# VH-VL binders against Uncharacterized FAD-binding protein C1783.01: the designs that were tried, part 11

Target 1, 263 residues: Uncharacterized FAD-binding protein C1783.01, of Schizosaccharomyces pombe (q9us28r162to424)
Amino acid sequence: YGIFAAPILDVRVLTNPGAVKRTYNLCLDISKYPLLEGKDWKIGGSFGIMPPNSDAEVLHLAHLLKIPQHELYVTKVLRTNGGRWPTIWGEDKPRCLYTSLYHIFKWCSDFISKPPTKSLIRLLAEHTLNPVEKSVLLALSDFRQDESYCRICTQSCVTLPDILEAFPSCHPPVDHLISALPQLMPRWYSISNDPSLANKRLEMAFTVQEYHSPNGQSRTGICTGFLEDLALAFLKARHDGSLANKKFTVPMFRGVQQNPFAK

## First folded at step 1 (VH-VL)

Design t04 (framework fv_retifanlimab)
Fold by ESMFold2-Fast, scan of step 1:
Structure t04 (fold): chain C 263 residues (1-263), chain A 123 residues (1-123), chain B 111 residues (1-111)
Amino acid sequence: as target 1 above (263 residues)
Amino acid sequence: QVQLVQSGAEVKKPGASVKVSCKASGYTFTSYYMNWVRQAPGQGLEWIGVINPSGGSTWLDQKFKDRVTITVDKSTSTAYMELSSLRSEDTAVYYCAREVLYTGEYSYGMDVWGQGTLVTVSS
Amino acid sequence: EIVLTQSPATLSLSPGERATLSCRASQSVDSYGNSYMNWFQQKPGQPPKLLIHDASNRATGVPSRFSGSGSGTDFTLTISSLEPEDFAVYFCQQYSDWPLTFGGGTKVEIK
């Protein structure tokens, strides 16, 4: 199967300026989607969107990990289902993938949408040289101490970059970190129209999800934030007359297809 | 200055357990990882596992996972490796070796080793 | 597991000669700009001594006649001119992936 880059044909803002919640409608071009013979889209059905991490978040993580700019984009061999490297893209048999750290962080790693798991925090603790910082991370990763983890990580919406900033003596080897990062998973949306063959247009609505960082800054959900950024960029391009010179696409796949990254 | 001193030789019967100690001195015990490596007579080196002394987190070779426990006592700066269900094939010299975390500025392998503890398994 | 193959198993040389020792990995030990390969020297009845870390960096106190080179899967330890104290067994060791693994060793002996 694979992920399809569906062009955005139109964007409508469904909420008034200044509203507490922001809701948008997107109209996507699915005319070139590679449907299997005998399969079709249906009203009320679902489809998946694979939200990338923003370039700002990827570059911030690279900075915290002290990855030089030239190394971020270098093609590396990543083994699936071999050594300590986790299965990536749901492969059952060992396979070598040629990819970059930029690609892995942008499309394959979930380091923003939820707090690091206790196992990931344990890995961070093992690569922390300051005894005080190490002790705190080990306490957070202890499977018997759920209340501290919930209070400090879950309730405060802590992310991996937040932890790396708070624990400056933590220097995990990038390859160890990659093997421990959770896989970026699709988010599911309902088809709000009948995308018949004559039309080949898919409509969806979404409401931006917001929460606060540990130090009080407003943050958006990974998928709804990504979609809002696309919607606002599309509206700006339409306003300033540059739509013909820009491309806006949503990475998506049919709801009856398996997640291309999970098996 | 920096030194790792291990416990004395052990002779055990098949099925028994052995616990080897490694006492560190001359450095901050919790700032270095402690590896355990063994060497059968006339053979090569085989890695067993590593412990972070600060919190006690361990990483073990899968072949030893069910039989090895690595622990530390921070108050005495001592690391321990316990190997259970001993077989004749476990006869080897067991070493402890310290290792610093790679940070990009400080890149060190296992730079200081204990003198070794001979464990003989014989019936 | 990454398998390290050292060659030759035994190298018979005289003092003053150049020694070249090879270590081949079953898969790359390179990751993000670094080669996670170390070299150790071991004399009978003694623990191993770190000589080279991260493929090419000499450990503290190691004489300049020892040098390491290589990347990916192919690594070399070179002793430019053998001294009497250099006749020992040499092991390569990778820490690119868990479990950590050692090569089978190369014995450098007097001819």
Scores: ipSAE 0.000, ipTM 0.390, lowest interface PAE 17.3, mean pLDDT 81

Design t05 (framework fv_retifanlimab)
Fold by ESMFold2-Fast, scan of step 1:
Structure t05 (fold): chain C 263 residues (1-263), chain A 121 residues (1-121), chain B 111 residues (1-111)
Amino acid sequence: as target 1 above (263 residues)
Amino acid sequence: QVQLVQSGAEVKKPGASVKVSCKASGYTFTSYYMNWVRQAPGQGLEWIGVINPSGGSTWLDQKFKDRVTITVDKSTSTAYMELSSLRSEDTAVYYCARGDLWFGEYYFDYWGQGTLVTVSS
Amino acid sequence: EIVLTQSPATLSLSPGERATLSCRASQSVDSYGNSYMNWFQQKPGQPPKLLIHDASNRATGVPSRFSGSGSGTDFTLTISSLEPEDFAVYFCQQYSDWPLTFGGGTKVEIK
């Protein structure tokens, strides 16, 4: 799939202020979408969104890994050590990439949506200098500790940054970490309008997914949080009269047909 | 700083294939679409197709669908356009041209110098 | 496909004169308040150079004497006062629909 940056044409807030859930409608310009032969958008069809990690989340991870800001943006050759490919989902997965750590963390790596796997925690333990901290991480990575892992990591919604903050003597090499990080995956949404009447506009609705961190801070899902940030920025620009000077886009792509016999 | 450098002129016989290269520098190769456009002697511009260098997805004019293959080599930041079953009517200067990936814009803001392909008996 | 017709085919003028170039589309290239029409300049032996995008927006580094106007099916490129370096071929190009198409070009030449 090619990833297309679809401009936002309009944003509507579908829920009342103070509602338990926040729901938005986005109207996207697909007039410039590079269409595959004979493919059309239709109501009830689906499409994918590739949610980037926020700049704040990327910078926080870089800080925890002690990556200087000037090094974060330098383009360099990155190679896999047999782990996940450091590429955007749907792209070719070469053995070598010429890119920046910023790009890899923002677009290619999922370090927020789920707790680190036991395998990743084991890698962290191997690079932890404090013996007490190391023993805790080794215990969490033990295949016999499913109940402890579930309660501490899964049910408490622990993320990689949470672990790095909690274990300050943990200093994994960045190249080893990148090869072990899971790939950022698309999220799927339904087309809520009939674009066949006008093959230029796509409408979608989404509800923000919210949860609490181990320290009680409010957090949002990767994709719904990203979309809400865009929606609020668009609404602010519209209110301020600065909309014409700014571009708000959603990185999206058309999904494969559900019919397995249609190519 | 942004440059697109194409391969040299080619002379081919009818029925042969030609592969033109376009080497990009001065920007992140996978962040922009690469278009191919041709211009027959004394004629206007004709769009052939586009590739997303990141995923390799291509979109072609129906006229070229069965004869054109567009590919990329990310390691060398090079795009390729291969045209098969050449006819005299394919004699033209072939250009590569950059388009914006993230904003969906098809402003061809940077162009290669062009590659003359001559098809003669 | 959307067919773009440029007129005149050749425009013979002297330096300092105003040039007005027309581009007409076989169907509207407008959508949601935007006109998906670009203009390019091409000199002999050189690739085309972007002048105007989205009907009326000058590309970076393009002199203010170049302006674009129009909407729907009728578009105009105006050069308010021709300089010696402006004698070239000009092409319009639409990106409203697939495939992308170009006009046949207007040659602006010295009388």
Scores: ipSAE 0.000, ipTM 0.385, lowest interface PAE 18.9, mean pLDDT 80

Design t06 (framework fv_retifanlimab)
Fold by ESMFold2-Fast, scan of step 1:
Structure t06 (fold): chain C 263 residues (1-263), chain A 123 residues (1-123), chain B 111 residues (1-111)
Amino acid sequence: as target 1 above (263 residues)
Amino acid sequence: QVQLVQSGAEVKKPGASVKVSCKASGYTFTDYYMNWVRQAPGQGLEWIGVINPSGGSTWLDQKFKDRVTITVDKSTSTAYMELSSLRSEDTAVYYCAREGYSSGWYEGYFDYWGQGTLVTVSS
Amino acid sequence: EIVLTQSPATLSLSPGERATLSCRASQSVSSYGISYMNWFQQKPGQPPKLLIHDASNRATGVPSRFSGSGSGTDFTLTISSLEPEDFAVYFCQQYSEWPYTFGGGTKVEIK
């Protein structure tokens, strides 16, 4: 029933200093999870995490779209031309959405875990004023251009912000862009323990996924990057004695990975 | 009820390898982490590493990472610790110890220990 | 790694006396009201035996004369009235972070 903010009780660094991969263990408090039962939680089972986009990424996207900061946080009515709005996974998808652009970009939209789809690139092309830039985007959006799309977008790990930076005459209307953005999907993790009757705690391990952008900037996977940021913030708060004054939570839910072709 | 029974004492030459076993009984083997700890005669305790028996994942102290391999055989509920390139400083009693999956859990501490295996490394 | 320092190294007492053993960590081993500190008793020729877990909780079957206290970096094991079987070596152990580490031990011996 919805997304639960599970408090982080403990963080362990599982990999040795200087290891090629960074791996962490998180201990989560599930004692207040709604309808917690023994059969719902067992070793080897799975649960979902809803990774938000970082505030830095959301603000960067807003800057590229020329959205004033004060407008980003205002709750307002958004309408589509017959489509559905991206909502947080598991929530109703209304035709009219009463929310903030900040909420949509942070929790509902996936604009950094994968390159823009050809249909999204087509939308960007339609709102690009420079004819040279427009022709490049139109070519990338062509369904016959799998090789070019793969090389330029997929293999180079290009994101929507990367495209907006590379094509400065591209100014899509925010409502058209939002209706075209894919929904942010949960990532699935294995339960590495069997919750004790005395203590209702969930343990999970994760390895940070890293890659490099076209300009050589280091980037992390959306969920593993989010979890690493939480883990490092927790460890820093513990080290400097501020842990009691801070709350670290993982947005999660009990369930199994959904078949994308099921009903 | 719960028992951890380790293999017998070993005498090895410098440069050899030793493999110590720890047979578990009285509980579901894959439900608890298994740790390995050593103690030089008359000295303190030193943690070597841990294994999750259900998945086989291991985490080792940096000092041992290139010389230690921890494995399990689920069919016999047995954990193994193999230490290679033995030195005289490796002379110690080696213990296996059961731990839960979380430090804060009721079973999240070293509640049961094997009897220990003395490994002597001498010329 | 987290370094645990136990003091004193040796404590010479008579049966019936109170024993107070200290363990200090190089950094905090506590979070959310939980202290990831255990205490073990070890007798010659035997493996360590768990006495206290999570700083203050007695393990099953451990007599009430044993108590643990402390949080953050400072921890204490107290034996309110020493019995003959209590003369042993005591180790603290943190499980806040890997690698797990042990203190150097405090030997409680007969005066």
Scores: ipSAE 0.000, ipTM 0.375, lowest interface PAE 19.7, mean pLDDT 81

Design t07 (framework fv_retifanlimab)
Fold by ESMFold2-Fast, scan of step 1:
Structure t07 (fold): chain C 263 residues (1-263), chain A 124 residues (1-124), chain B 111 residues (1-111)
Amino acid sequence: as target 1 above (263 residues)
Amino acid sequence: QVQLVQSGAEVKKPGASVKVSCKASGYTFTDYYMNWVRQAPGQGLEWIGVINPSGGSTWLDQKFKDRVTITVDKSTSTAYMELSSLRSEDTAVYYCARSEYDYVWGSYEYFDYWGQGTLVTVSS
Amino acid sequence: EIVLTQSPATLSLSPGERATLSCRASQSVSSYGISYMNWFQQKPGQPPKLLIHDASNRATGVPSRFSGSGSGTDFTLTISSLEPEDFAVYFCQQYSEWPYTFGGGTKVEIK
């Protein structure tokens, strides 16, 4: 709701090659942002970015769930009672939505930023046919085994796709799974310039969050990975002279960091 | 014209070290990364690592990390790859190959110019 | 690491024929419209020569008969009409993540 696709005007790398962490500056065009009266952009203020899951991640999840690619894109009417699923963050009223599994997985579902909750693992266990696999999932979902859950799932940065790969007899119904998945939440970034001087440009800096999968593969955080992919694609298009033929946008919205004592 | 000229063939005994050079000309040496790739006789290509000549930062394939050192001499526009503790399976043609100088990992990284190759033979 | 599988291993054709070479990645090498896949040609005793970069862009000086296509995990190199000089080994290579990896190669040989 009210998410604005802000064009990327420029990308700068703030860290030297080979630095332990990679940091980027993005310059965004907010000239077309639909400002409401009383809202301004200030240095040190914050705004939200709604990071989509990558197409590769969505297709991988669909493959693990045995969803044919043609079915992934079929538009269905979903009735909501407000809240997290299947609505876009910030929508808290019941309505009928026309949407696809692709859009729900890409924009509404957080299946990679944290390990599955114990409740989600319990759902997976209920739909696991192999009794050995089911026993393992039931044990991980036990509320009394926080330390084992932390060691096996949290410290290894296990994701839902990792669990589905590790437990091949697990076949959760897609509608039940979507109802149990956490809502994809915005990530908050600081404004690094003062756009009140009216050049209608917003600058932000971000550092890529990096970790390793249980199988040793390098992974990035959902929002910082998304932003790095955009930054690299922009730099490539600039170098190749193809910027005029490509569109790079950041899905964002104005927000102000709330005073904790104002609630 | 861009040229990468490598040092001549080397014959080494097991356990020895070899240092291969790659002299660049026809472009600004510090504007491009320098990669090292090897090819055993009749086999495919295997990436070893890369160096940023501007800062000297290196990134190596994990399997070579303990045995390979990549360095540069900016005054002579020359890159070096030193491989230690040589084994018979290290017998290969070693190539240097430049890629776009990018201050960001993985961006614009294609090997547009290659050295002629240096045959390193490890025999007892 | 990303494994690249090329097929067929050997392709026996005559001059003038169309060659189609495949490269399959174990993981996607594409992000946001960009595919981090290159193609190289290698003749005996010579270093590899860049033909195609970023899945579909011809390198400088490469004839128009060479074309690349594909995205995600499936990529194709096509030679529309083979010339005598095109009989060589062709390698795909990804640079989506370290370590960079090459396919096993496809040998295009004269029938």
Scores: ipSAE 0.000, ipTM 0.372, lowest interface PAE 18.4, mean pLDDT 80

Design t08 (framework fv_retifanlimab)
Fold by ESMFold2-Fast, scan of step 1:
Structure t08 (fold): chain C 263 residues (1-263), chain A 124 residues (1-124), chain B 111 residues (1-111)
Amino acid sequence: as target 1 above (263 residues)
Amino acid sequence: QVQLVQSGAEVKKPGASVKVSCKASGYTFTDYYMNWVRQAPGQGLEWIGVINPSGGSTWLDQKFKDRVTITVDKSTSTAYMELSSLRSEDTAVYYCARETYDILTGYSEAFDIWGQGTLVTVSS
Amino acid sequence: EIVLTQSPATLSLSPGERATLSCRASQSVSSYGISYMNWFQQKPGQPPKLLIHDASNRATGVPSRFSGSGSGTDFTLTISSLEPEDFAVYFCQQYSEWPYTFGGGTKVEIK
């Protein structure tokens, strides 16, 4: 089942200014969702959201990989050197992948929600020119050193961009990298209202997840950060009277019965 | 460069079925919904139904529900509309039309690209 | 289903004149600042061409003389100064709920 771009009808801020956590309610228009006859949206049911990486994160990764701006947006046939095809979760694997690096990094690749796997770090080590940097990456990717990997990568919430910044002699080929990056996965949310055909709307609540980078900088979760950016943009457009000229959408799909990996 | 190309005109007898094709090019087929609309000679437009090419899910107007099947072939970027139990009042030009609901840009729903139309004549 | 009523059925005008076309919905097609109303232009032997989406947004390549306005149940398409190529049939279409429905059309013809 495909992903549906559900229009945002309303945004409510549920937490007071200065609260330790920020919580929002989104009202989504599901009147156009291609619901199978005899099926229904149910209060307490679930739905998935496909959160894209932010444009800022995609551009930062491209800068670290020395990808020229014009190459980032060009649609072309891509060749992979083994590994997965970089597709959106739930989409069919094509015979040829005709897309842009921008699309792959934005919609198809998870390079920020989890630390790089040991296999990805090994790939990075193989393309690192400085012997000292290479030996550190090789040690970190060694299957026998789970303690070091856990402390440095998992506990410090290290991302691929963090590693590329820390190891400036690391220059992985883009075609090897895109086949090695893990697929971006949907996040699941509960339906908080009774969305009948008469109402034509689905409501959800979410709390922004925050964590700190290795350098102590505040970061938000990929999905909750994406949703907060949309919520704030919607509220700004409402305030300045430009809502009629803009449409804000959430890329979503109905629960597990529409899961393309159900087998 | 974005284009929808439909199959050629058909002449059918009452009670027969017709299957019209709509081949998409110049865009990612699965990123957009595909609608079917008909227009009887000299009359207005009548919506038949829509398909999400990614999952194959369809929604049909109640009056066509028992007689229409909409399908897609992702490998050829082609949508199909099959109408069975044809009657003389089914004589019309049948159009496919892309619904602009792009998950990458959040574009509004609109029928921005249409096929050239397929004339189906039902005559005894 | 939502019924769309277009008026007038025919507008007889000369080039350079202003055309105002109306579309009324049997129930609201607007919510939270979004109006789910399209306008199409159709010439004989051709498929409809999208002019306006979301009631007031011009489609790509559509001249600025075309403008859409309205919300709720009442919508208007305005052509500020008719060009020869603008003489055609115009349809409104709602996409607020399935089934999608079209108005009966307004024919803009030369006097």
Scores: ipSAE 0.000, ipTM 0.399, lowest interface PAE 17.3, mean pLDDT 81

Design t09 (framework fv_retifanlimab)
Fold by ESMFold2-Fast, scan of step 1:
Structure t09 (fold): chain C 263 residues (1-263), chain A 125 residues (1-125), chain B 111 residues (1-111)
Amino acid sequence: as target 1 above (263 residues)
Amino acid sequence: QVQLVQSGAEVKKPGASVKVSCKASGYTFTDYYMNWVRQAPGQGLEWIGVINPSGGSTWLDQKFKDRVTITVDKSTSTAYMELSSLRSEDTAVYYCARDSTVEIYGSGEYYFDYWGQGTLVTVSS
Amino acid sequence: EIVLTQSPATLSLSPGERATLSCRASQSVSSYGISYMNWFQQKPGQPPKLLIHDASNRATGVPSRFSGSGSGTDFTLTISSLEPEDFAVYFCQQYSEWPYTFGGGTKVEIK
């Protein structure tokens, strides 16, 4: 399984303007996908997409962590030093990567689709200066407080940014945080056409998923939100005549339900 | 500028131990991992292990875990690789090689960007 | 352990010719956007010298005739026009996980 950047050839809006549900069709160019893995593309088959976090979510997290914008984009060497792997690497072995905090937060860290684990909340508590705030986070991270954790974090769809906003005296070191964040996992989609030998085009349809934060704000699913942003950007570029000078790609791979970064 | 200088050639009998040194200069010794790699005459390269000079933590290839010890002396900026229970197939040139920084978000340029000149270890009866 | 297979074992070429060297990994050495593959040159009696890091980035001081490409499991080192000093053994090396592993090498020799 290698990850392939599939060019978007066409976008169609399948739902009427103003509809409650928004559904899109993407036509992807798979002509340059690795030959062996692209050989058996069938209608009803599946493939994985590696979704990034939106730039808005990444910048919001950076703001909450008090990371200056210029530091966010600087390339650094990331290596585990005897501790937990950074989220992009899997669990057991150190790896080295020349990357930026922006890249790690955008492509490698899942801080939106799942609530923070009790272990992550414990890390946050250890770096919280206000004793009242700290006691609340310690209680939530206590493995004997299952009902409170489930009710507050799991059932209310609390995210890491939500916790950082609610506990303003919490200032975790960025390196510790990155080592504790879970890895972004692929999402699986169905092939909606039979790709021909001549043109190797893959069609997929998706419906945007929406969730509500604890403060009532609407959020889109990380993969369907990413795909909608690409679809809208493609349509805008087509409308304003800039499509020929731009390229839009979907990071995808063919295979069984496994992360290409995991064993 | 950056230099890795290794100890001289060794001739050992089967069953003996050998300790190869690698003295670093021209950079902050504790900022970069140090690797050990060997090459038997006419053969390819084989990774032995790596040490974090700051904390002394080591990661070794499973093949060598029971016979190799990698250590550092921070005061002299020197890394050591000791191989015990020597066999004829351990005859090789042993290299130290600098790796990336030990710090998360630290700076470094390249993997194995600087190598020692090599130490020939001959195991013969 | 990730096994790296280099081909061909030997290339017999003349100065001015193009050399293309292959390295295949038993499993992917790439995460999204980054490939953890290096290329080294070794001459008799010398330690290996870094040529290419992260599959396609030339190391400092390496001539532009050297280029690297590939991702996932398939990687290529290309020397566009061989100079006399380029006749050497070339090794690929992965650093995506411990243990680090090297390919068996490709010897580029004069004919």
Scores: ipSAE 0.000, ipTM 0.395, lowest interface PAE 13.8, mean pLDDT 79

Design t10 (framework fv_retifanlimab)
Fold by ESMFold2-Fast, scan of step 1:
Structure t10 (fold): chain C 263 residues (1-263), chain A 120 residues (1-120), chain B 111 residues (1-111)
Amino acid sequence: as target 1 above (263 residues)
Amino acid sequence: QVQLVQSGAEVKKPGASVKVSCKASGYTFTSYYMNWVRQAPGQGLEWIGVINPSGGSTWLDQKFKDRVTITVDKSTSTAYMELSSLRSEDTAVYYCARDTEGSYYDFDYWGQGTLVTVSS
Amino acid sequence: EIVLTQSPATLSLSPGERATLSCRASQSVDSYGNSYMNWFQQKPGQPPKLLIHDASNRATGVPSRFSGSGSGTDFTLTISSLEPEDFAVYFCQQYSDWPLTFGGGTKVEIK
């Protein structure tokens, strides 16, 4: 617990149109951030952002897993069978949570920022019906074939949805899948030394990270892509006069960046 | 700003049913889980169940599963708790309580309570 | 279900005194590096008010004299110096496992 939905007060595009990289500045309202007595915002400190998977990505994964949309939102007892529970607290302990698949996929599971591990691919192979497809997945998951895994999965930026699309006979049980998925981890950002911080406002800058899918489509990093989508939506709402009717927030929590030279 | 306003006190006979309402305002109703908790006179608090207003999914304490139904009306931002087959032991103040954002179980806002009296 | 036992049932103190309230769980409420224990204050005729969440974190607007501590099965709520408005019933509540359960309460009363 500790995630605060910080309202966006302003967005500035720091790079010129057509620049090689896109950089944005966000001004966040932290006036309502719950602070413990004796703690305040440290100049030059850091804070974490919990980037959710987009609704489009969650629905796409659900479609690939053949989960009906209504089933995503049903609250259930979800438990691991000795695997890692996908929570922001990050321990490898079995636990019963009373939540929805939507929540688990949106907030707790990292299925787009890194390629599936060999262990996850092995799980997928176990639930693949086509013998040829199964053989390919088994080969990719084999610890002796690191060159093939690196070339096909790591260097080609393959995601779990990419594998499910490429291997249509693969039908992993959802409960096995969620216990094997890596946890979504926060991304850390520096607090700007702007005087506006004294007025309960936090400023941050970020540069969009881009990469290409195996079939050449452009993709963005999970956190910088999420932030760019919010920034563009905010700018569009400001341009068309609908800002007063919409709320844009960044899910964040306070952190402290240690001096790199401190012992 | 955030308010949970519950329906008025009820007096019921054993075997009857009661339906308590909880009208939410000042926030996005579908973004927060809604819990129901009761407190018998002079006793402690007892959790009944919770609803996800977005999907309508519920889970209940096993003790109440056969007698309680929790529902929502998104158009009026109102949650309902219906308790059937009332007994004298069901005499209590019934509260609705909202989960805190970012946590599903920290109750940051409560309704004022609805007294349900079951008497012959 | 997890049973929460609060002690003492009643604590009679004067303003300015320190209050120490105990809550013991029938099994550990620790998981994933967190202690899933909350504390609530309830005054007559009012609904409960959240004081402490996750064993030791004060809720927004709660005075510094309130502090929570403990882990596993043993938890403590401390009021360092009682003010007149602090005379109330205090409940612990776990959310480590379903169903959510509350302690029986500790009544803090004058003298």
Scores: ipSAE 0.000, ipTM 0.374, lowest interface PAE 17.5, mean pLDDT 79

